# VH-VL binders against Large ribosomal subunit protein uL1m (MRPL1), part 9

Target 1, 266 residues: Large ribosomal subunit protein uL1m (MRPL1), of Saccharomyces cerevisiae (q04599)
Amino acid sequence: FFHTAKKLYADDYKPAAMSSNAPSLTKDQAKKRELKRLVQRKAEAKRPATASPLYMPVTKALRYLRAAEVGRPQSQQTINLTTLVVGERGTAPLSGSVTFPKPLRYIKIAAFTNDESKLEELREKYPNHLIGGADLVAKIKSGEISVDFDKAFATPDIVPALQSQVARILGPRGVLPSVKKGTVSDDISSLLQESLGSMPFRQRGNSISIGVGKCYFTDREILQNIISARAAFKTAVDNQKSKKPNILSKTTLSSTHGPGIVIDFA
Short names: E, the ipSAE of ESMFold2; O, the ipSAE of OpenDDE; V2, 0.75 times the mean of E and O plus 0.25 times the DockQ between their complexes.

## First folded at step 1 (VH-VL)

Design r02 (framework fv_roledumab)
Fold by ESMFold2-Fast, scan of step 1:
Structure r02 (fold): chain C 266 residues (1-266), chain A 123 residues (1-123), chain B 107 residues (1-107)
Amino acid sequence: as target 1 above (266 residues)
Amino acid sequence: QVQLVESGGGVVQPGRSLRLSCTASGFTFSDYGMHWVRQAPAKGLEWVATISYDGSNKQYADSVKGRFTFSRDNSQDTLYLQLNSLRPEDTAVYYCAREGLWFGELDDAFDIWGQGTMVTVSS
Amino acid sequence: AIRMTQSPSSFSASTGDRVTITCRASQDISSYVAWYQQKSGKAPKFLIYAASTLQSGVPSRFSGSGSGTDFTLTINSLQSEDFATYYCQQYDSYPYTFGQGTRVEIT
């Protein structure tokens, strides 16, 4: 039972490889097989989750996953959500971020601006975070302040100082603010509100996987995070602006050492 | 000093299991995704698996999928690779590696490597 | 999976020589290529990322170039410590794949 979800997941991965590498088929026969497989996968995506023999209501699934993690350190007891994605060849992979009502981890941020008014505002609203201008950049460069923050944000006016003074320190850690990463904005207050508590996700192969809680979270907290993940995944699909968008399919909950359990999600 | 140290390798018979460990020091382990890469004797490098910074996302090479399990303990700064149903073709030096970063962009290149631990599967 | 093919498989050279190693991807991978140096019995050493960006501490005689499907690693004025096997790697998509390696041998 516990390994059935992994087998189904592996089987869902196999059709793409099988359809692309059939040496006994002509080019036309291979295309016809691929189309038939795609139609089948789209039909399966529309099937109710309750029809699966591996289906459980979320609260019952959490009970089984918590049991599987008994005796493990609490820091290792993560509840993971994996959603299969059905799409046509050449469709861009889904990516985005989820803002969880109950974050899996406390996110410490650093915010940089040369604007004194913005510094006062941010220090009042985010007192437990690193907020500063050129002075903070200098302290990071000198080593007076450790790079112990998870994310960093900046207004455009301080970006040249960040690039010249601390790029070699923040760059390797993935926390250097940049326009490309969406971590630079004149409206830094709004950017921080949107980004705090968020978790990135990216489609790898034919699935999206994301942590949605710890075993020690309450059922309500995990369920609220799952609902937020669902909204974010659907937003990512909508943002593709494609005539043939990706379809969210079978979704499973699992724990670090436990099996996958099918839930009603898509 | 940034360092990765692997352990847990050895000589085992086909069908048996081993658990490899990789201990990190000198950097904030919980900020980085990690990888396992192996190298068979006199052969090239082969990517085995990856795990995200919080353990929520894992990817495996097709050759090891279903047999190997990757995990991490951020409180102990340690990675684990559970090798099950070992085959002679799994014989290799196993390296753990840290994903690299490019001026604030996560680039997934391997900037720090351990010294490796040898796994030999023979009858 | 994206196949990475290196050429040549081995290269015989003397100190002071310029050596060039080629790496070809089976599909467009933009600039998501890294290069590694591996000496006998040791772990690989990171040299280059994003096809052309030199890792801090790597000597300037090493350089990388290319985009799309064709990439090159060049070593100007080869030194005695440069005799090693070199690998390219794509990190555009999973599964990550390496080239088969190019061994730079002393003449």
Scores: ipSAE 0.000, ipTM 0.365, lowest interface PAE 23.0, mean pLDDT 82

Design r03 (framework fv_roledumab)
Fold by ESMFold2-Fast, scan of step 1:
Structure r03 (fold): chain C 266 residues (1-266), chain A 126 residues (1-126), chain B 107 residues (1-107)
Amino acid sequence: as target 1 above (266 residues)
Amino acid sequence: QVQLVESGGGVVQPGRSLRLSCTASGFTFSSYGMHWVRQAPAKGLEWVATIWYDGSNEQYADSVKGRFTFSRDNSQDTLYLQLNSLRPEDTAVYYCAKDLEYYDFWSGYPDAFDIWGQGTMVTVSS
Amino acid sequence: AIRMTQSPSSFSASTGDRVTITCRASQGISSYVAWYQQKSGKAPKFLIYAASTLQSGVPSRFSGSGSGTDFTLTINSLQSEDFATYYCQQYYSYPYTFGQGTRVEIT
């Protein structure tokens, strides 16, 4: 499955000329080899997805992936999309955010501020989230409220209280608000709006991987999420403002236990 | 020979309805996304709507959203565009068009319109 | 929505001329541009997709180039059958949008 996908990708980008009986490589030979591999990867990126032996239409792929996850807990039945990225040496990794029409899960946030007017505004706009000031900090410190939120944000005025009272609780979970992480702002409403509306992605190595749905989603919901991911990835490519931009290549759909299936995407 | 043939155009009063049809031949209709594009007299091309190969997803231009309904009958190789609450600004030649490659538009590449019908004229006048 | 702006609005050209039409997107759209030819009273005809890929059967005198926001359609040696209106189209995201068209006229 996973191993098979990796083998196919490696084989697709391996030039025949690499199989040589030359026992040593100079820096010039290594650079020439690298350029040959780049040319090959760029050529493969332009191949239609339908040419792949692992290709099938998205709806057929989803049927196979759902079958592979029968009997598994719903929380673990995630459909993942992985797109290979071809780029020249020194090109920055692609990153950005995507807003799914159908979110994979409810994202629970916590917002901290000592400003009572901001508390009232945020509670009206986000009634299903944890919003509070010093009282919420105290309840977290005492264990009255469990840390079951995915992200936390704060205004500068409450940061000292967070740092002194709950840093050892929130820090290890990666949810302690900090200026360095960009989770502290006087305009906390804008931070919450952006956070709830988007999911970040970042290129790791030569690929971008993101969840695009759950097996219990409808085909239409998953397809709309895939379209949104495609638009976001293309936007990230264009935002590079480079004469030699990254190229989006083979895209596969997979699930936790299912096969990797090539789909038409880039 | 790959071909699209449109019908159903005519002259109607504002607020009335009209149903356009497009019959496909020469290719596996059920494997391709389909589109409607219109062109007002002496104006340019305007995308109206897209429908996926199996009819499960439809996209509409904001100007027609809520008034027009795109559908397809894969057993008859036929497209339908139901035009409701017609306005004078809907006056145009309506073209149906085929996606370049099967199963490509849900992924978005390629998604160009390689085969076009001859068009059918819809005139909305009082 | 992504706005597609074509220039010029029209050309006066003679057989044998080299004609260049430009198309500018209001935001980056990578290479997701198609070009169409429309003759008076006829349906549009597909010419190019992915900014530079020529559709089979389209004469080699037609070529496309560009990426990001700026795209060009070139006709290297204009023939009598090429007098038409040309449209660019982005298919990067919904809603799909066309340029306003460039009319190539005989003179």
Scores: ipSAE 0.000, ipTM 0.383, lowest interface PAE 15.0, mean pLDDT 81

Design r04 (framework fv_roledumab)
Fold by ESMFold2-Fast, scan of step 1:
Structure r04 (fold): chain C 266 residues (1-266), chain A 123 residues (1-123), chain B 107 residues (1-107)
Amino acid sequence: as target 1 above (266 residues)
Amino acid sequence: QVQLVESGGGVVQPGRSLRLSCTASGFTFSDYGMHWVRQAPAKGLEWVATIWYDGSNKQYADSVKGRFTFSRDNSQDTLYLQLNSLRPEDTAVYYCARDYDILTGYYEAFDIWGQGTMVTVSS
Amino acid sequence: AIRMTQSPSSFSASTGDRVTITCRASQGIDSYVAWYQQKSGKAPKFLIYAASTLQSGVPSRFSGSGSGTDFTLTINSLQSEDFATYYCQQYYSYPWTFGQGTRVEIT
């Protein structure tokens, strides 16, 4: 994000940072200042979202964000969710993935299997994706088909062909299916269903930002994606297994040109 | 439109001082951490210093600690780097750069760079 | 301090070539790696962050991969404007450190 949400986060830090009594800090003064900042951010994280002057119910927030994007190209009409994360110095950043009920992007995939019945099933369910067996492997090896897919999956029966024929093409790109990466399964249909719509997230600095929809999505679709994001962020916190885990704090919805609006999330 | 413009470089003898400036435009300067990165002739990039959005936290490379001072004036959208006790090894193009993300606990990647200003320290 | 080592230091390539540049960290840095392109006489240009996330406006022929200690920048079909020096950078922990650079030259 590049607009209103950034300004809101800047404002959140400013009061704490203003508690300096010297231009140049000793190590002890710097440590005390950092601790004071952390205490203040933890206190802020516990305030209810409704206490914010910028709070709105999600449905009203979406109405305002859509209004701000009227007349803009659809590629720029993204609704972003940003959650502030409060943690002690040295605490590992949160990371994980969200499986959205309504994906924001068309993810191009490749699926490989020697099983003819699975090929028929997958081609019917995923007609706009790259699905094949040994013939597809050969076309990739020859360069007839470009490696422009984002993810690739395979059944165990074709993995030896992938390893021998196209590992040097797909491996460096990070799309070679492997058991170790979880991209190989006899139940490839279920694997594809789970993987399509999955979006990675990582805490950058003191926040996690992800797209949760487009302005042309329905309110219900965006809400379902927000709920999925909330569940994934909380799972990431729980998975830290830390005695002092990160705390999810203020969460805002924003669009490319719209205001940052505080929502009830954490 | 989003720009960083450095100035203040020049030729100076060892032991002397210079003050570099970096003027920001096209974004809300006070929301971002800022950095100085230098590059000696025909060498790679070397991080020099970072400063938080409000000037409260500053970090310096060990090679310049105690000699260089980083500051900012958010009212003027300007960044300053005071270079004291300059050495021939400090000869480099000095770039100011913007932190990719706002208000980071760990400084992020550098998404916007100035054109650089050349500092030459020679006798 | 985390040391970032790039390989190769330089190499010659032709338009249309697939180019791979490697960056190795002296310790685990998760995915906190950025990549930059620097053309002669110009400031660096931000390409990739979080090891694999392409900055807006960067052509899709560029891609990044890796986690932990080993990272790769790939240019799938080299164009004339891609001849430059490339740097990796870790932003996992102070002090920030860059690789020594990899120069991609015209054959």
Scores: ipSAE 0.000, ipTM 0.363, lowest interface PAE 20.6, mean pLDDT 81

Design r05 (framework fv_roledumab; at its last look DockQ between E and O 0.02; V2 from the best seeds 0.00; counts 0 for: pae E 18.1 > 2, placed apart)
Fold by OpenDDE, look of step 2:
Structure r05 (fold): chain C 266 residues (1-266), chain A 125 residues (1-125), chain B 107 residues (1-107)
Amino acid sequence: as target 1 above (266 residues)
Amino acid sequence: QVQLVESGGGVVQPGRSLRLSCTASGFTFSSYAMHWVRQAPAKGLEWVATISYDGSNKQYADSVKGRFTFSRDNSQDTLYLQLNSLRPEDTAVYYCARESYDYVWGSYEDAFDIWGQGTMVTVSS
Amino acid sequence: AIRMTQSPSSFSASTGDRVTITCRASQGISSYVAWYQQKSGKAPKFLIYAASTLQSGVPSRFSGSGSGTDFTLTINSLQSEDFATYYCQQYDSYPLTFGQGTRVEIT
């Protein structure tokens, strides 16, 4: 039954291209239609997930999705969460970040500090990451070490050195630590811990889509990530300074090759 | 088996009232919007009314607006259409229908995938 | 209200024929079109939705196409059981409206 469920990618709701020959609606007619659609979408958003014939409890959904991925490389199989977003025209798209208890992606980070005690701690905790002080800055400057990290963090004490010596290298790559970006802190350990599990999300079209797990994750791990995502999306809605905020609507779980299954995301 | 069964049709004089019922079985009734469509003898199909899954939203054709009332009892899996101030032009087979669901896109559509057998309403002097 | 103009009103065809029925909307309605088959004395049967999506259980000889204002139902090889009246319906906006129907008769 589920094999033919196309991934509810928001982009696939492309309204069928109005044939160029369709009589153009008057502006008023178009507006009225849009309003009607909005009302309908809002009404749909209020429907309980259980009302959908594609509804399954998350655990059951995951079983189906994993089954759909049988025969595929495990490393490439991702469980995706897609939430429809209903909003008025002109409403800012939702965006934010989710810190997952079980991150999907390995992000290589660089951490800079002149505190030797912190360096030792960080190196022990993060052996696969680039951890260093002035020496590391010098090596980056000289080109001995390539900038192959995705994000960089620093304690305040080393920021001047970074700015003076490697800003031209790290800046264009968007990985230069800064207070504005929240990548500079005296508590660099906490900062790294929070950041390594953080995934950005952005509304595209009428939906937010984010990976919430790999198929080899446990149900518990995926559930925890889903819960985190839910919280983050709700926060994003709450932070909208609009009298008419966006509304989170139907949420589906899908896998790379699996169908969309409606889950309770309320 | 998914089915809809209409009842309550009959012969009435103009100005009188009837109450039609539609009983649903074989599916989660409360999950679907439901519709009434009628068909006059030897004529085409005419949409009459739509009711949302919880009854909170109702739509009526202009031809019946103010005269017909659509309701549902989800605990009984039953639809009701109260026909008031009946006119000869209301003579038709009345079908209840379930809204369609696109399983591919995961969306409801205001098309009709399941139909009852219909119940005949005749309004004549 | 969006008017659906269906054509032809009726025609005769033979088993094996390719049959085409058209429906034109009075305004652009994207792909929100459904098709139904109705046999005499029976309730309509759901065939196609979203202009081109075949309902489960409907034979593959049925197909729908179109977007905007012009829509087409095609039966590639007419079978004996296909002689019926066909209706298009728009569900772009309320009120929901049907075409006037096309009766396909046996030659």
Scores: ipSAE 0.024, ipTM 0.530, lowest interface PAE 5.8, mean pLDDT 87
Fold by ESMFold2-Fast, scan of step 1:
Structure r05 (fold): chain C 266 residues (1-266), chain A 125 residues (1-125), chain B 107 residues (1-107)
Amino acid sequence: as target 1 above (266 residues)
Amino acid sequence: QVQLVESGGGVVQPGRSLRLSCTASGFTFSSYAMHWVRQAPAKGLEWVATISYDGSNKQYADSVKGRFTFSRDNSQDTLYLQLNSLRPEDTAVYYCARESYDYVWGSYEDAFDIWGQGTMVTVSS
Amino acid sequence: AIRMTQSPSSFSASTGDRVTITCRASQGISSYVAWYQQKSGKAPKFLIYAASTLQSGVPSRFSGSGSGTDFTLTINSLQSEDFATYYCQQYDSYPLTFGQGTRVEIT
């Protein structure tokens, strides 16, 4: 119907050559309205959290959220943190990763490379994970080592060996390293650093949301995770190359069935 | 392969104790909450207990609370269920089971995607 | 505790039949329902979770539906390997509870 509608009004439309340059900016009045709204949102972002009728200290908030999740299964006991983001039109959305002192989930990885220097580096840095070259591939193929890892990573040089020897073992489990999945890199150390123990976050609309704990975590563990999230969000803001960066605004804690509670975060 | 293997079942008199074990292989044991589910002969399934991925949170069915103790050793990929003050009505096949994980949504469900083959506990006088 | 009631308790069927098993919760449980298949002498097999999400590797002839208090498991064209006992399970709140089971028997 869009194509039909365009054709219907074709005779009434004046050629682009007769119009002013592409409307890169709105009319003066619309631009003034947008600027006024932005100033209001920036002022609201600077208001102290304690001014909110929904505010309470984190420890008191956790008490209410835990009460709301009493009797709920562990899968439903996640405490979420949501931060509103104020930015100018056209500012890129915030993204990054946070590494929690108390993870919501442990992950075990396997890393494969034929490069001896990389093997030594990775074994020193990640002693509790599976790290090896052709020998590790052979041990997985023979069943000597079980596939008990959540993710696997590889350098390009060992991918042919993985494809020929263990693809039928790792493929069905969804852990076979591939370029398409982003699990293959010459810089495997950076890839592991990015993937291990960290939770990605991305701004969606005007907010960032991330899980910061379970109701059965201690107050200290949840507070430490909240502090880590704050640091990561501020780092994402600082890393923007924009002339006018995003501003972190109102932050709330919530749970699956509980209320949204404003906390002091910024 | 992903596998759970129970052991420790047997025939005991009322009031005695047993310790059940469940050994996990083929997955990252320390990432999952685990459960025990039992089934009396010719009867249905009954949930017994759960333990969080790190062992810090435990829940029990009212029928076993105060008598059974759930624990885990993540370094050995092993679960333990200590059965104390056993009663004839505790007679059942005991299964260990893994909580389900939805890789698309990144969420856990308190449903059971992997089960052991069970170990029989018979309590008779 | 949330009581899960299955109906019927047993069902006689032939291959090719459409089988529907119902499960009713004593209170609202949203979509927090899983379904299992158990064959004689074996551990249960995971079929469905979140009321309607099919577990990887489970044949497409199996489907689940429902929300709130009323849930159904449907097998669109019964195969010989489908003669078994089926259980629903709620995971809205502790304690986790199962239905009493529905036995699907050959006619």
Scores: ipSAE 0.260, ipTM 0.677, lowest interface PAE 4.4, mean pLDDT 85
Fold by ESMFold2, look of step 2:
Structure r05 (fold): chain C 266 residues (1-266), chain A 125 residues (1-125), chain B 107 residues (1-107)
Amino acid sequence: as target 1 above (266 residues)
Amino acid sequence: QVQLVESGGGVVQPGRSLRLSCTASGFTFSSYAMHWVRQAPAKGLEWVATISYDGSNKQYADSVKGRFTFSRDNSQDTLYLQLNSLRPEDTAVYYCARESYDYVWGSYEDAFDIWGQGTMVTVSS
Amino acid sequence: AIRMTQSPSSFSASTGDRVTITCRASQGISSYVAWYQQKSGKAPKFLIYAASTLQSGVPSRFSGSGSGTDFTLTINSLQSEDFATYYCQQYDSYPLTFGQGTRVEIT
């Protein structure tokens, strides 16, 4: 066996002879060796995942990872996805956002608008969140509804009511919608989508790592999140516009205490 | 041993379609980005399209964007160029070409180191 | 799009002559230039990449130089097989573009 995918790939890039006792290289010789390693990494990126001895189908991998986390609190048991990235030195790191069908963290949001058509739209799209107009503002003012939401958004038409009736309540908690904070917009649907489902990612070194679920998620929920991550990483590659874009390589699933398991991701 | 062979050229009327193919042999096809380049009679070379090694990234010249579709089948070592809504100005010899790699240095030079012999597309009448 | 302007458009020469072909980019392209040789009725043949690096099997009489916007291809001692049309090409950014070509002809 291998320990983790990260440890396996580290062995590929730093052989002992190159790291500890190699003679000094000229600038041109060092550049030549770096480029040779890059070509090998690009070729490895193209090999099918099923050729790896550490490969498993995702559902089998999840069973082993869940077993490795037995005896830990459920809130600590995150399933992580790590994709290696192959790129030339100086190529911009990949970055972007992924929207997960099943978020790892629930956040409670309040949305305020006087526009009845927007209220209907938002309630249909976001049934698990606090959506309302002047009546909701009044309920917060009276104390009938507690301020237990993490973020709040508003359309401009209700901002005066928020300022006059609940600013003393919401302001000190940091959840008062304001134009300066970017929580007031005519397009409140876009703000909610970005806030509820968006999880940013950025390449660090040679990899992107992102949590894709908790151990208690169903296999379907984790698979759907993995598919969303794949699409987001590919979009980030496509958006580079560079003739020398980064290339997505081997992908593993892991848990806090479980091994890295190779999956068919790209 | 290393070669690219184009096929599917012919004479067609304006507005019609053709599908060009390019079959590769003698190298690891799935490791290389591939290109189409065309040359009108008695004219210079014009880049047409690029496809990444796995087919996930494609680029097109503005003159063909929206009309031509580049694809590859790495299991058959074959490229395809779908030519739709053909115009008389698309008349050319179409070459497939392999992106250059320096295997020693891992150069990512998008120059074209191996070319096919070309297939003629004539759009007239 | 980056325009690649070659000069001269044609060049009459004899065997043994030194031939110099220039290529100018409409904007900086670092050293991302390739050179090709094409004989009538044949596919182009790859000569040089990265402005100055000869492809394996290309005779040493060929050389390339330049960076930024100005590039040259030089044939130090022209041989009978070198009479052809030569193209420069930038590959710094899409769309990839070629020069108009330089025809090297027999005097």
Scores: ipSAE 0.000, ipTM 0.382, lowest interface PAE 18.1, mean pLDDT 79
ESMFold2 (binder alone), look of step 2: mean pLDDT 93; pTM 0.947

Design r06 (framework fv_roledumab)
Fold by ESMFold2-Fast, scan of step 1:
Structure r06 (fold): chain C 266 residues (1-266), chain A 123 residues (1-123), chain B 107 residues (1-107)
Amino acid sequence: as target 1 above (266 residues)
Amino acid sequence: QVQLVESGGGVVQPGRSLRLSCTASGFTFSSYGMHWVRQAPAKGLEWVATIWYDGSNKQYADSVKGRFTFSRDNSQDTLYLQLNSLRPEDTAVYYCAKEGDYGDYWSEAFDIWGQGTMVTVSS
Amino acid sequence: AIRMTQSPSSFSASTGDRVTITCRASQDISSYVAWYQQKSGKAPKFLIYAASTLQSGVPSRFSGSGSGTDFTLTINSLQSEDFATYYCQQYYSYPFTFGQGTRVEIT
């Protein structure tokens, strides 16, 4: 008698299991019945989210979900997004990855480059991380800055300086950037984006479920993560290259103790 | 402990106005959507209106749209339903009701109801 | 608007009987159905939500079933306090709509 909103919504789209005691149908009758149900599910997927009595704008949904999690440990206050998927028999399940602007798990990084324009860009985008060029390398070498980052990345132009000045410090900690580790790139911005916040997703049954934030995230941070998930799911649909691709349907936002709330997503 | 109390009903002539109130106690009023449901004498239940927890979304039955206005004051734990241009067919007991709180459900099913207040529109 | 049709409109029963009330929606509403009990002169009482989930404190003799367009409320062994009018309600889409009610009367 225990159900989450995610499980209940997923169950709505499962093919009906036939009881062994049910009246028998010919294969043709069963196929016609399946096609009729599929047509209904596809039509339902095209309904605007606002038609649902459980619909709320994301910011209102977040207010309800946060209220439900008051007094709970922060580690248990996850906001989950579940998207129902309508597909024909035999259609491959959707899979891919989402790069979140605000990762659910914090990882501190260091990024090294001699390019001033890249330094300015990275400092603006990653203000709570260590970003620098030769100056940052010198500060690590002198001990002025401690090695408290979990990963480090570099452009090729600063790798010789890293090898000569701080390899003895970063190497033993496993954080020295190298081509072999895939932590060196001329396009360091893309490398950081790919390496930070990437979360895989996989369709299970008739739904895709992914965490999109914590209750203590700001509305803006959660909304940006939701937008990123939407883009990734649509990319996965586009990549199917099928005559009859999967259709994204009703999407709900939920938390451990909160209700399932329909949002405008697909 | 959880309670909704309606007031403001009465007898009015067609075309006149009434303001109904519903006072909530025993729960966090500002966290729940609220509803008005009416029942004409010897008839069934009819949904009238819904208002979200923050007052930002309001829905009305077609029969009352443009004539009734739903509002709430979260600082006073009170709902208001302004009934304008009343018609004989608006004669009913008016109930306020609270949306459900069912774990992983945000539900507009009505788990707590007030006792109702009678509105009679006649000449 | 989604029409909710209940059958029968009234039912005469005796204590101990099994009573089944049917509710039919004019379109697929998944499981977004609630059931209410109303005794004469009183406000409705919430019984069931999501078609089959019993509200806390409601006796286990009450049960709900169904999905899509056809729903039932069953009272397994009718008690004297169960003589009342029962309403189904869809909360799948605005405007919310109720069935016309089923009166369970004592024989």
Scores: ipSAE 0.000, ipTM 0.385, lowest interface PAE 16.9, mean pLDDT 82

